# Ledger of designs, part 6: VH-VL binders against Counting factor-associated protein A (cfaA)

Target 1, 212 residues: Counting factor-associated protein A (cfaA), of Dictyostelium discoideum (Social amoeba) (q54z64)
Amino acid sequence: QFISIQKYDFSGNCKNSSDSASSFEASSESAAICMQNDLLSGIVTNEGVCLIFNEVPTTFIISTKGDYIVRSIYDINDNNCQGGIIENKAIEIDECFVECADDYHGSTYLFSTETSLNYPSNTFMEISYNGECDGQWKTSFNYLQYYIVNKCNVAHEIETHTFSVGCNSTSSWVSEYAGEVCTVEPTVTTSYPIVDNCGDLDNSNFIDYCNI

## First folded at step 13 (VH-VL; from C7 with heavy chain Y103W)

Design C7w
Fold by ESMFold2 at other seeds, fold request of step 22:
Structure C7w (fold): chain C 212 residues (1-212), chain A 124 residues (1-124), chain B 112 residues (1-112)
Amino acid sequence: as target 1 above (212 residues)
Amino acid sequence: QVQLVESGGGVVRPGRSLRLSCAASGFTFSNYAINWVRQAPGKGLEWVAIIWYDGSNKYYRDSVKGRFTISRDDSKNTLYLQMNSLRTEDTAVYYCAKGGYYWGSGRTYYFDYWGLGTTVTVSS
Amino acid sequence: DIVMTQSPLSLSVTPGEPASISCRSSQSLLHRNGYTYLDWYLQKPGHSPQLLIYLGSYRASGVPDRFSGSGSGTEYTLKISRVEAEDVGVYYCMQALQTPLTFGQGTKLEIK
């Protein structure tokens, strides 16, 4: 089985009732938050594979009875996930949940399990696999990370700015926008070539792929 | 307690070779990427090379490509920098620095631990 | 290669006063994952460098909250709200987005 992690656009309200006024617009309205049109990015992985989730080395395993996923968290520079588990978190399967950064900003996730490999179209993908570097990634697949093309994203905690991801057959890019929503005119666009091989940055098998 | 101890520096004429070592302790060396960073006299910091935790991926600054080789021996918890065809501009204090990379894109995390450095002087 | 440019290159500050160091990159450091790959280091006299700020704004363990990082796109700032004598040294920004990793020229902070 595969573990699917989907990240959705956040539009909810993260106000804390203990130090703040109660809020009618609860962020836990899962249907409005985890709708496919709000999907921004995701990960599909095998169990126990060491990967980076939110910049933290992590493994995911499905519980013995299959009723939840265990996220095991490692030291931030433990690229092999062998330095000992710092923390375990249990994650409900098929339950949309919101993780708040502040009263108006957060991330929305849906974790699921799947018997076959599925991923959306219109994505830029980064794929990890083992074996000979020949492009045959599906038989030795470790994990993949995908980014929905032309979706507006909010950047993480340096400033409240937005960006979108794009790609074509030869390049990928990140477009930045001034303000809290993406506009028609990006303020800066940064492009990267897509290399049709295992990549120059490592000798392990990683493939960048524009799935349009 | 994480420690990184560099050795193998010295004074050498241009065109000669040196091998630097970095002895690591206080962490499971085989799980981490390690870097070389140098600092010429009176100048700023300059990244030199990185090696992945499994030794499979190595990246170098352009000015040392083809002359320097980064390597590791996990059984000895030791990082190496083989420096061939040394030039006067390679004169610097060389630090080893613990810092991770992942995703295969060349991105790195910060360098959380640094050694004290070893001095290489290349003069004619 | 991404060029990192610091300003000023030297700074004299009265103890207790704020300080601000700027860093400019030749290219945006925002990755498609939404994180900005900019780090700040301090090299105290006679010491090896130490991490202050990573991913643009996150303080490293043990770094006082008088240090803060901000910025986006190609412009980044390290601020010290109240300079203390122990803050003397050379400050470097570094981009960690892609190899070759590159540092700014350094900013020497001195107490007046």
Scores: ipSAE 0.624, ipTM 0.808, lowest interface PAE 1.4, mean pLDDT 82
Fold by ESMFold2, look of step 16:
Structure C7w (fold): chain C 212 residues (1-212), chain A 124 residues (1-124), chain B 112 residues (1-112)
Amino acid sequence: as target 1 above (212 residues)
Amino acid sequence: QVQLVESGGGVVRPGRSLRLSCAASGFTFSNYAINWVRQAPGKGLEWVAIIWYDGSNKYYRDSVKGRFTISRDDSKNTLYLQMNSLRTEDTAVYYCAKGGYYWGSGRTYYFDYWGLGTTVTVSS
Amino acid sequence: DIVMTQSPLSLSVTPGEPASISCRSSQSLLHRNGYTYLDWYLQKPGHSPQLLIYLGSYRASGVPDRFSGSGSGTEYTLKISRVEAEDVGVYYCMQALQTPLTFGQGTKLEIK
């Protein structure tokens, strides 16, 4: 089984909250809502794979009875998840929740499980896999991160910024916009070639994929 | 407590070699990427090389590529920098710095702990 | 390679007054994950560098709240709201987005 983590446009209320809503409880008067049209990005991962979630090393496993996902958090810079677990969080499967950054900003998530590898169309994807450096990632898949193309995101930044992700068969790009709304004209666009990066047998290979 | 201690610096003529060591303690060394950063006398900081926790993913600044080799011995909690064909421009204090990586070869997590440095002087 | 350019290269500040240090990158440091990979370090006289700010605006543990980071596009700023004598040293920005990792040339802060 795979664990699916979907990030949605913010739909909660973090005003005057003194608690982080990283569990099964909403942190606001209004319950969180996860509508597929509001999907921004996500992660699909195997159980127990070490990955970086919200800039901290993390593993996810499905509970013994299959009714929760356990998020295990490791020390910052423990990129191998071989140190001691700092914190475990139980996350209810198929229940939308908000994780607050401050009174007015947060992220809306939905955690689920899947028996097959699924990911949305119209995405730019970053994929981790093992084995040969020939781009055949589906047979040795570890995890993937996807970004919905041409969707407006709020940056985790110094000032309120927005950005969008785009790609085609040869390139990907990140476009930044002034202020809280993605306008038609970005202030900065940074382009990258779509590449297949190879690691040795002791680590994961990484590949970019424009799924248009 | 996290501690990084560099050694192996010295005075050497151009074209010679030195091997720097960085002894690490206070954290599980085998879980972390480690970097070398240098600072020429009276000058700014300059990143030199990184080795990832897997021991085989290594990256170098262009000016040392082919001359310097970063390596690690996890059984001894020690980072190394083999410096061959030294030039006067390599004269600097060399720091080891603890910092992780995120995705592929590019991004690194900030340098949260630094050693005290060891001095390398390359002069005629 | 991403080139990092700091200005000013030195400044002299009266204690209690604000200070501002700029850092410019040759390309945006915003990653598609929504984080900006810019760090600020302080090297006090006779010491190794220490982290002040990471990911553009996040204050490292134990760093006073008079230090703040901001920026947009390819321009980033470190601000000190009220300079104290302990703030003397050289400030460096560093991009952590891709190898080779690169520093700005440094900004020396002196007390007037």
Scores: ipSAE 0.654, ipTM 0.830, lowest interface PAE 1.3, mean pLDDT 84
Fold by ESMFold2, look of step 15:
Structure C7w (fold): chain C 212 residues (1-212), chain A 124 residues (1-124), chain B 112 residues (1-112)
Amino acid sequence: as target 1 above (212 residues)
Amino acid sequence: QVQLVESGGGVVRPGRSLRLSCAASGFTFSNYAINWVRQAPGKGLEWVAIIWYDGSNKYYRDSVKGRFTISRDDSKNTLYLQMNSLRTEDTAVYYCAKGGYYWGSGRTYYFDYWGLGTTVTVSS
Amino acid sequence: DIVMTQSPLSLSVTPGEPASISCRSSQSLLHRNGYTYLDWYLQKPGHSPQLLIYLGSYRASGVPDRFSGSGSGTEYTLKISRVEAEDVGVYYCMQALQTPLTFGQGTKLEIK
């Protein structure tokens, strides 16, 4: 089983949201609400893999009865996820969750489970995997992070900054825009080569590719 | 209480070696990346090297690559910096700084705890 | 290498007045995950550095709310709304987007 986390564009209203000590709103909506908006990015992961979600070390496990996903949160910079769980959060499968940044801005997420590996086309992908440098990452993958190419995103720092991700066979790039939408020329574009770090250092295997 | 204590500094001539140690306590050392950051007398901060939590990845600034080796012994909660072929430009206070790479992405996180530093002087 | 350039390199401020320190990077510090990998540190006289701001605008634990960070792309600002005597020291920006990690030259804040 794989856990799929999809991040969708936010077009709702967070005004009068209930108080919460969580990074997720105490609200749940059907998957149809999320899927009305553009998919921006996502994660596909195996259960129990240590990864960074919203800049916090995290593991995800499907509950024993399969009715929800448990997000376990670890201490900041605990890349091993072995320093003890700080907090567990239950996440409803196939329900849309809204995370608010302010009254009119936020992010929406859909958590689901899958029996096979699925990911969209037109993406830039970062894949973590174990095993040999033989190009067969699908048989040993830990998790993958994907970004939909040419979709407008809101930066986490300030809601007035937007960006988009692009790629081709040799490079990826991030374009930043001054306004709340990505409809004009970018103010800054930063390019990166496609990375294949397999075998470069001890046991870490990572590969980028542009799935266009 | 998180604590980082550097030792092993001293005065040496160019071309010699020193090994710095950083003793860690108050956190699970094996879960975190640790860095060396240096500061020449009267100058600003300069990052030197990082080692990931499991020792799987090590990165160095160009001016020390091939001369310095970062390592860790998790059974002793200790970070090391082996400094070979020392140059006068390596003269600095060396700090141990706790902060992790987000493995798999190449980006790093901020340094949340720093030691008091140990002084290395390379002069002829 | 990403070059970090601070301005001013020295700043004298009357207590209770605001201060602003700028940092420029040779390339954007915005990652494709939507976070900006810029940190601010304060080194008080005779002390090791301490974290003030991370990811561009987030205050570290215990840092007073008179400190704020902003900016995107290649331009970043640390603001102190009302300078106090304990704010004296050297302020450094640092990019944490890629190795080698690099600091600005430092901005020495002094009280007039």
Scores: ipSAE 0.692, ipTM 0.843, lowest interface PAE 1.2, mean pLDDT 84
Fold by ESMFold2, fold request of step 22:
Structure C7w (fold): chain C 212 residues (1-212), chain A 124 residues (1-124), chain B 112 residues (1-112)
Amino acid sequence: as target 1 above (212 residues)
Amino acid sequence: QVQLVESGGGVVRPGRSLRLSCAASGFTFSNYAINWVRQAPGKGLEWVAIIWYDGSNKYYRDSVKGRFTISRDDSKNTLYLQMNSLRTEDTAVYYCAKGGYYWGSGRTYYFDYWGLGTTVTVSS
Amino acid sequence: DIVMTQSPLSLSVTPGEPASISCRSSQSLLHRNGYTYLDWYLQKPGHSPQLLIYLGSYRASGVPDRFSGSGSGTEYTLKISRVEAEDVGVYYCMQALQTPLTFGQGTKLEIK
């Protein structure tokens, strides 16, 4: 089984939250809602793979009975997830929730389990796999990160502004916009070549894919 | 009580070699990437190289690529920098610094602990 | 390579007054994951550097709340709301988005 993590445009309300992330509760009649049109990005991973989630080293395991996902959080620079778990969080499968950055900013997530590898079209994908570095990543798959192309995202923390992701067969790019909505003209666009690197870390290989 | 202690600096002529060491304690050395950062006298900071926790991922600034080799011995909790074909421009205090990670693009969070540095002087 | 440019190169500040240090990058430091890969370090006289701010705005452990980071696109700012004598030293920004990792040229902060 695979773990699917979908990130949606913020929904709900973080007002009057504590020092930790909050979620919007159904008693306010507007529970967090994960609408397909609000999907921004996601991760598909095998259990126990060390990856970066919300900028901290993290592993995800499906519970023994299969009724929730355990997120294990590691030290910020523990990039192989071997330095001991700082915190475990239980995550309800197939239920939207919010993670707040402050009273007005957060992210909306949906965690699910999948029996087959599934990912959306119209995405730029970053893929980690093992074994021979031959581009045949589906058999030896570790995890993938995908970004919906031409979708407006809100940047985290440093200043509120927006961005979108694009790609073609040879490059990907990030276009930035001033303010809280993606305007007609980006203020800056940064382009990157498509990656296809043979791995050095425990034989991990990396490949970018513009899935359009 | 994280501690990083550099050694092996000295005065050498151009074209010669030196090997720097960084002895680590107070953390599980084998879990972390380690860097070399240098600072020429009266100048700013300059990143030199990184080695990943497994020792196989190594990246260098262009001006030292092919001349310097970063390595680690996890059984001794020690980071090394082999510096060959030294040039006067390599004159600096060399720090080892704990932290960072690589995910396909060479991203690094930050250097949370630094050593006290060891001085390398390359002069004729 | 991403060039980091700091301004001003030196400051002289009366204790208790605010200070601001600017850093400009030759390319955006925003990653497609929505985070900005910009760090700030302080090197006190005679000492090795110490981390102040990471990911543009997060304070490192033990750093006083009078330090704050902000910025977007290619321009970033470190602010000190009330300068104290212990804040003397050279401040560096560093981009952490891609290798080679690169620092600004430094901003020396002195007390008047």
Scores: ipSAE 0.645, ipTM 0.823, lowest interface PAE 1.4, mean pLDDT 84

Design C7w
Fold by ESMFold2, fold request of step 22:
Structure C7w (fold): chain C 212 residues (1-212), chain A 124 residues (1-124), chain B 112 residues (1-112)
Amino acid sequence: as target 1 above (212 residues)
Amino acid sequence: QVQLVESGGGVVRPGRSLRLSCAASGFTFSNYAINWVRQAPGKGLEWVAIIWYDGSNKYYRDSVKGRFTISRDDSKNTLYLQMNSLRTEDTAVYYCAKGGYYWGSGRTYYFDYWGLGTTVTVSS
Amino acid sequence: DIVMTQSPLSLSVTPGEPASISCRSSQSLLHRNGYTYLDWYLQKPGHSPQLLIYLGSYRASGVPDRFSGSGSGTEYTLKISRVEAEDVGVYYCMQALQTPLTFGQGTKLEIK
């Protein structure tokens, strides 16, 4: 069973929260809306895999009865999630919620479980897998991170600026815009080659994929 | 109490070798990436190398590639820097620094703890 | 390699007055995950460096709230709202987006 984490355009309300500076606290779940046209990016992962979520090492497991997801948070530089859990949070499955950065900024998420590996088209994907470095990632899949192509995102900074992700068969790029929306010509675009990266041993494999 | 203690510095002639050690305590060494950062006399900071928690992934600044080798012994909680073919421009205080994470793109967070440094002087 | 350029290289301030240090990168430090991989360090006289700001704007534990980081694109700023005598030292920005990790040349802050 897989855990799907979807990130949407901010749609909540963080005003009057006493801990609105916390990036891990939901403050207006009942008002949050997760519409597919607002989907920006996501993660699909196996249970118990060490990954980075909101820039902290994290594991996710499904509760024994399957009614919620446990998010376990580790020390900021614990690269293998072996240093002991510093915080556990229960996350409701299939409930849209908001994590606030401040009174007016946050991120909107939907967590779900799936019996098969599913991910949207029109994405740039970064995929982690084990085994031989041959591109056959689905058989030894750890997790993947996807970004919807040509969707406007707000950066995780105190000054508002926006960006979009693009890709083709040979390259990916990040385009940045001045202001709150991506309607003006980008101020800078940074391009990267699409990489099929192998670790020093065959067991540390990463692949970039433009899924158009 | 996190502690990083460098040793193995000294004065050597160009073309010679030195091996630096960094003894770690107060944290689970095998869970973390560790770096070498150097500072030439009266100059700024310069990153040298990183080794990931698994010991298999290593990255170097271009000026030391092929001459320096970073390694770790998790059973001894010790980071090493083998420095071969030393040049006068390698003269610096060498710090070990805890932190960083690399996943396919060189992404690194920050160095949360630094040692006190060990001095390497390369002169004729 | 990403080149980091700091300005000014030295700065003299009267206690209680604000200070601002700029850092410019040769390419954007924004990752597609929405975070900006820029850190700020302070090296006090006779000490090893210590972290002040990470990911562009996040304050490290124990750092006073008079320190703040901001910026976007290729330009980044460290601000001290009210300089105190203990803030003396050399400030470095560092890009953490890709190897080789690179520092700015440093900004020496002095009390006048």
Scores: ipSAE 0.634, ipTM 0.817, lowest interface PAE 1.4, mean pLDDT 83
Fold by ESMFold2 at other seeds, fold request of step 22:
Formats: sequence, C-alpha cells, structure tokens
Structure C7w (fold): chain C 212 residues (1-212), chain A 124 residues (1-124), chain B 112 residues (1-112)
Amino acid sequence: as target 1 above (212 residues)
Amino acid sequence: QVQLVESGGGVVRPGRSLRLSCAASGFTFSNYAINWVRQAPGKGLEWVAIIWYDGSNKYYRDSVKGRFTISRDDSKNTLYLQMNSLRTEDTAVYYCAKGGYYWGSGRTYYFDYWGLGTTVTVSS
Amino acid sequence: DIVMTQSPLSLSVTPGEPASISCRSSQSLLHRNGYTYLDWYLQKPGHSPQLLIYLGSYRASGVPDRFSGSGSGTEYTLKISRVEAEDVGVYYCMQALQTPLTFGQGTKLEIK
C-alpha cells in the first residue's frame, strides 16, 4: 500500500483557532474542502520511508486497522530518521483538514491510502528510488513529490507573495509574483535543469520528471 | 548538551599536510551530516565541505577539491578533514558545524551547533 | 555559485534604536516547496557563529523577538527593533538552497 498526501489551496478558517503551525487538528470554526481543482502538490510514499515533510524528517505508517496514518517527527538534522521519534501525530484517512500558520494562512491536506501507484498529470515530479540507476523508478521507488504545473501557490512566511511551478523535457522553473495572486507578470523566474542522479552507497537514486 | 570540539590545527609550511579532527558528543553522531566551515583572519565565513550521516556523499567547495578529504569514524564519534597541499590561502580558523541536507538536492538544514574552532596557519 | 552581498558592511547604532541589515542574492532563494532558504548568523567577538534566523523569518531557539527576518525575490532584511549591548558582533546571511553554501561578507554592528 502507498500513502498519498495531497496539498490543496487553503480553504479553511484559521481565525480564533490555535496558532500552532504543527497542528493537523481541525479548529471548531474551520470547514476544510479538498476539491480536485484546488490541488497544488502532493507526495506518494511507501510506509516507513524517511522523507522531509514540512521541513522536518518524518515517517508515515498506516495504523494496524488501516483507519489512520501515524506521522512520526524526528530531530531537524536526523536525515535518516534513526535518532528517535520526537512526536507522533494521528491523521485521519480521507478527511480534509487544515494546518494553520496564522489567522489567515494555512495549508489544506488530504491523506489517503492506495493499492496502486497514482499521481496526477501536468506535474513536475521529484522521485527517490532504489536499486539500478536506470531511470526505471516505478518498480523500486521510495517516494515521489509532485507539483501541479502552472498553479498559483502562496509562499511560506517570509513575505506575502505567490509563485508557480513549470517544466518541460529539459528544465523546471519557479516563477514568483508580487501580491496574493498570480495574475500579473512574474517578477522573477528561476530555471533548473532536469536532474538524474545516481546514488553511491545504497543505490538511492533521484530523478526529475516533467509529466505533461 | 550538543558539543563539537575541533583539534589538530597548527602552523605548517605551504605544500604540507594537516589532519583536523572534530569530536562530537550529546547527540547520536551516526544520524547526522557534519560540515566544515572556515574563517580567515579578519574575513568572513566560508563553507568548506559536508559529509552525509552514512559517509556516502561528500561535497566540497571548488578551491579545496582534490586537496581536502572529509571523512568520519562513527565508532569514535569523530569527523576528520585531511588537508593536503596546503596553501597560504587556507590559513583560517576551522569550525565543524552540525547540519543536514535534503535528499535529491543541495538544500541544507541550517547549522544549529558549531564547535569552538581550531586554527590552521600556513606560512613559511 | 549563488553570490550573497550584504549592506552595509559596518553599522554603528545608538542603544535602543533600530537597525536594519540587507542581503541580496544573485538568484531567488525560494524553493518550489514554498520555503525560502536564507539563514542569518551572529558571530559575537571571540565566539563561534550562532544561528539567529532560518528559512528567512523563523527565529532560532532563544533568540529575542526584537530580531526579525523578511524579504522577497532576491532581497532580504534582518531587523533589530531595539539594539542592545549584547547585539554587537558580525552578522552573516547564508543561502542554504544549493551547494556550495555561500555567506555574505558580514555586517559589523557596533554601539555608538
């Protein structure tokens, strides 16, 4: 089984709720909605894989009855998730919820489980996989992270502004916009070549893929 | 009580070699990436090298590639920097710094703990 | 390599007054995950550097709230709302987006 984590455009209400940025609990005044047209990005992962979620080392495991997902949080620099769990959080499967940053800003998530590998089209993808470094990642992947192409995102709190992700067969880019919506010309666009890197020790490999 | 203690600095002539050590305590050393950062007298900070928690990946600034080798011995909780073919421009205080990086990119966690530094002087 | 340029390189401030330090990057430090990979460090005289701000605006543990980070695009600012005697030292910005990691030149803050 795979764990699917989908991040949606903010649709809740964080006003008069707790101001905890790490809370996955819905506030009593929030009403989260996870519509497909609001999907921004996501992760598909195997159970127990060490990955970075919200900038901290994290593992996800499906509960023994399959009715919730356990998010285990590790120390910030514990890149292999071996230093012991700092915090566990239970996440309800198939229930849309809001994680708040402040009264007006947050992220909307949907966690689910799937028996086959599924991911949206029109995405830029970053994929981690094991074994032979041959680009055939689907049979041995650890996790993948995808970003919907040409979708407006709100940047995390350094200054209120927006950005979008794009890609083609040779490059990816991030376009930034002044203000709260991506309706004017970008102020900056930064381009990156498509990556295909082979791992050294355990044959952990990394590949970018523009799925358009 | 994370601690990082550098040693092995000294005064050497150009073209010689020196081996720096960084003894770590207060955390499980084998779980973390560790960096070397240096500071020339009266100058700013300059990143030198990083080694992954399992020793699999090593990255260096261009000016030291081929001359410096970063390594670790997890049984001794110790980071090393072997510095060959030293130049006068390598004169600096060398710090070890605890910080990781993200899979599949060069992005790095900030350096949350630094050692006290050890001084390397390269002169005739 | 991403070039980091600080200004001013030296700053003399009357105690209790605000201070502002700028950092410019040769390219954006915003990653597609929505985070900006810019850190600020303070090196007090005779000491190792210590972390002040990470990911552009998050204060490290134990850092007073008179310190704040902000910025967008390629321009970033560290502000101190009321300078105190213990704030003297050299301030560095660092980009953490890609290797080689690079620091600004440093800004020396002194009390007038």
Scores: ipSAE 0.610, ipTM 0.817, lowest interface PAE 1.6, mean pLDDT 84
Fold by ESMFold2, fold request of step 22:
Structure C7w (fold): chain C 212 residues (1-212), chain A 124 residues (1-124), chain B 112 residues (1-112)
Amino acid sequence: as target 1 above (212 residues)
Amino acid sequence: QVQLVESGGGVVRPGRSLRLSCAASGFTFSNYAINWVRQAPGKGLEWVAIIWYDGSNKYYRDSVKGRFTISRDDSKNTLYLQMNSLRTEDTAVYYCAKGGYYWGSGRTYYFDYWGLGTTVTVSS
Amino acid sequence: DIVMTQSPLSLSVTPGEPASISCRSSQSLLHRNGYTYLDWYLQKPGHSPQLLIYLGSYRASGVPDRFSGSGSGTEYTLKISRVEAEDVGVYYCMQALQTPLTFGQGTKLEIK
C-alpha cells in the first residue's frame, strides 16, 4: 500500500489550539475542510521511506490493523532516518485536519492509504526512485511530491507573499506576486530545467515530470 | 558533541596531489551529507563539494570538477577529498561541514557544524 | 550559478546600536514548497563559521533573539537589534536552494 498526503489551502480554526511548536495535530473538533478544488500539493510514498515532511526527516508507517498512520520524527539533519526517533504521532486516516503554526496560520492535510499509485493531473512532480536510471520510476519509486500547476500558494515567511507553480515539457517555474492573492502579473518568475539525474550504483535517482 | 577534524593539508607545487581527510565523531556519520568548503587567505567562503549520506550523489563547483574527488568511508567515519592537478588558486583553508539535503530536490540543509580546517598551500 | 552579493562589505557600529547587512541573489531563493533557502553564518576572528539563521528567518539553536533575518524574492537582510562586542566577525549569506552552493563576499562587522 501507499500513503497519500494531500495539502490544501489553510482552513479551519487554530484559536485555542495547543502550543504550535509542541503540537502537530489539530483536535478532532476542528472545522477543517479538504475540498478537491483547494488542493495545492501532495506526497505519495511507500511505507518506511525516509522523507522530509514539514521540514523534518520523517517516516510514515500504516498501523498493523490499518486504523491509522504513525509519523516518526527524526533529528533535523538525519537524512537516513536511522538515528533515534524523537517523537511518534498518530494520524487519522481520511480525516481532514489542521497543523497549526499559530492562532491564524497553519496547513490543512488529508492522509489516506491506497492500493495503487494515484496522483492528480495538472501537476509538476519530483520523483525519487532506485534501480536502473532509465526513467521507469513507477516500478521502484521511493516517493513523489507533486504541486498543482497554476494554484495560488502562500509562502512560509513572517512577511506574506504568494506564488504559483507552472511547467511544460522542458521547464518548471515559480511565479511570485506582490499581493496576498496571486494577481495576473507576477513580479518575478524563476525557471528551472527539468531534472533527470542518476545516483551512483543506481541509487537515489531523481526525475522531474510535468504531468499536464 | 559533534566533532569534525580535518587533516592532510600541506605545501605542494602546482600539478601535484593531496588527499584531505575529515574524521567525524559525536553523530551517526552514515546518516548525513558532508561538504567541503574552502577559504583562501584573506578571502571569503567558497563551497567545494558535497557527498550524500549514502554516497549516491556527489556535486562539485565547476573550478574543481575533474580534478577533485569527494568520497566517504562510513566504516571509519571519515570524509575524503582527493585533490589532483593542484593549482595556485586552490590555496586555502579547507573545512569539512556537516549538512543535509532535501529528498526529491537539490536543496541542501544548512551547515550546522564545521571543522577547524586544514591548510593547503600550492606554490612554486 | 546563483550569485550572492552582500552590502556593505565593511560595517563599523557603536555598541548598543543596531546593524543591518544586506544580501542580494541573482535569482529568487523561494522554492515551490513555500520556503526560502537562504542561510546566514558568522565567522568570528580565528574561528570557523557558525550558523546564525536558516530558511531566511529561523534562528539556529543558541543564537540570541537580537539577531533576525527577513526578506523575500532576491533581497534579504540580517539585523542585529543591539550590537555587542562578541558580534565582531565576518557575516556571510549563503543560498541553499541548489548546487553549486554559493556564499556572498562577506561583511566585516567591527566595533567603533
Scores: ipSAE 0.639, ipTM 0.821, lowest interface PAE 1.3, mean pLDDT 84
Fold by ESMFold2 at other seeds, look of step 16:
Structure C7w (fold): chain C 212 residues (1-212), chain A 124 residues (1-124), chain B 112 residues (1-112)
Amino acid sequence: as target 1 above (212 residues)
Amino acid sequence: QVQLVESGGGVVRPGRSLRLSCAASGFTFSNYAINWVRQAPGKGLEWVAIIWYDGSNKYYRDSVKGRFTISRDDSKNTLYLQMNSLRTEDTAVYYCAKGGYYWGSGRTYYFDYWGLGTTVTVSS
Amino acid sequence: DIVMTQSPLSLSVTPGEPASISCRSSQSLLHRNGYTYLDWYLQKPGHSPQLLIYLGSYRASGVPDRFSGSGSGTEYTLKISRVEAEDVGVYYCMQALQTPLTFGQGTKLEIK
């Protein structure tokens, strides 16, 4: 089974939360509430894979009965998730979760499980995979990170700074905008080639993919 | 306490080889990416190479690519830099520096711990 | 390669006064994950570099509150609110967005 993490645009209040990493509303309509907002990005991962989530090393595993996901948080420089768990959080499957930056800003997440590999169209993706360095990642992937193209995002460091992601078959780009909204004209656009970075010793590979 | 101790520097003529070592202690070496950074006499800092925590990915600055090889031996907690076909512009103090990655090639947070450096002099 | 350009290259400050160092990148350091990959280092005379600021504005462990980082787009600033004698050295910005990782030329800070 795979764990799917979808990040949606935030709209609402984060007041009275004591922990921005654990603020959310749960109900029988929780997934629908997240999905009424714009999908911005997401992750699809296998269980127990060490990855970076919200800039900290993290693992996700599905509970024994399959009714929740355990998020384990590690030290910021522990790229292998071997230095001991700082915190475990239980995350309800198919429930909308809000992670607050301040009283009025944050991100909403939907965690789910899937028996087959699924990811949206109109995305730029970065994929971690093992095995042969041939770009054939689906049967050996560790995790993937995707970004919905042409969606307005708020930069994590400064809530007054926005950006969008785009790509085509040869390149990807990030367009930045002044202020809290993505206006018609970006202030700067930065372009990158689409690449495949193959590992030397154990065939750990990373590949870019524009899924348009 | 985190320590990084470089060795293997020396004086050598152009075209020759040296191998630098960086002995690590005070942290679980196999969990972290490690870098080589150099500083020519009286000059600024210049990144040289990085190797990911499991050795899967290695990246080099263009001026050393094909001549230098970064490697690690986690059983010895040691980082290496094999420097072949040395040039006078490779003259510098070489530091090892501890750092990490997020996603994709080359992306990292910062170099949180640095060694004391080892001096490489390439002169005719 | 992302070129990092620092200004000023040299700075003399009376103890207790503020200091400001600018760093400009040849392209944005904002990653599509929403973070800005800009670090600041201090190399004190005769010492190895030490980390001050990472991801544009996060203060490294043990770094005094008088150090702060800011910036957007391609322009970044390190500020020292009240300079102390121990702050003498060369300050470097570094982009950590992509290889090759690149440093600015350095800004030498001296006490008047």
Scores: ipSAE 0.601, ipTM 0.795, lowest interface PAE 1.4, mean pLDDT 83

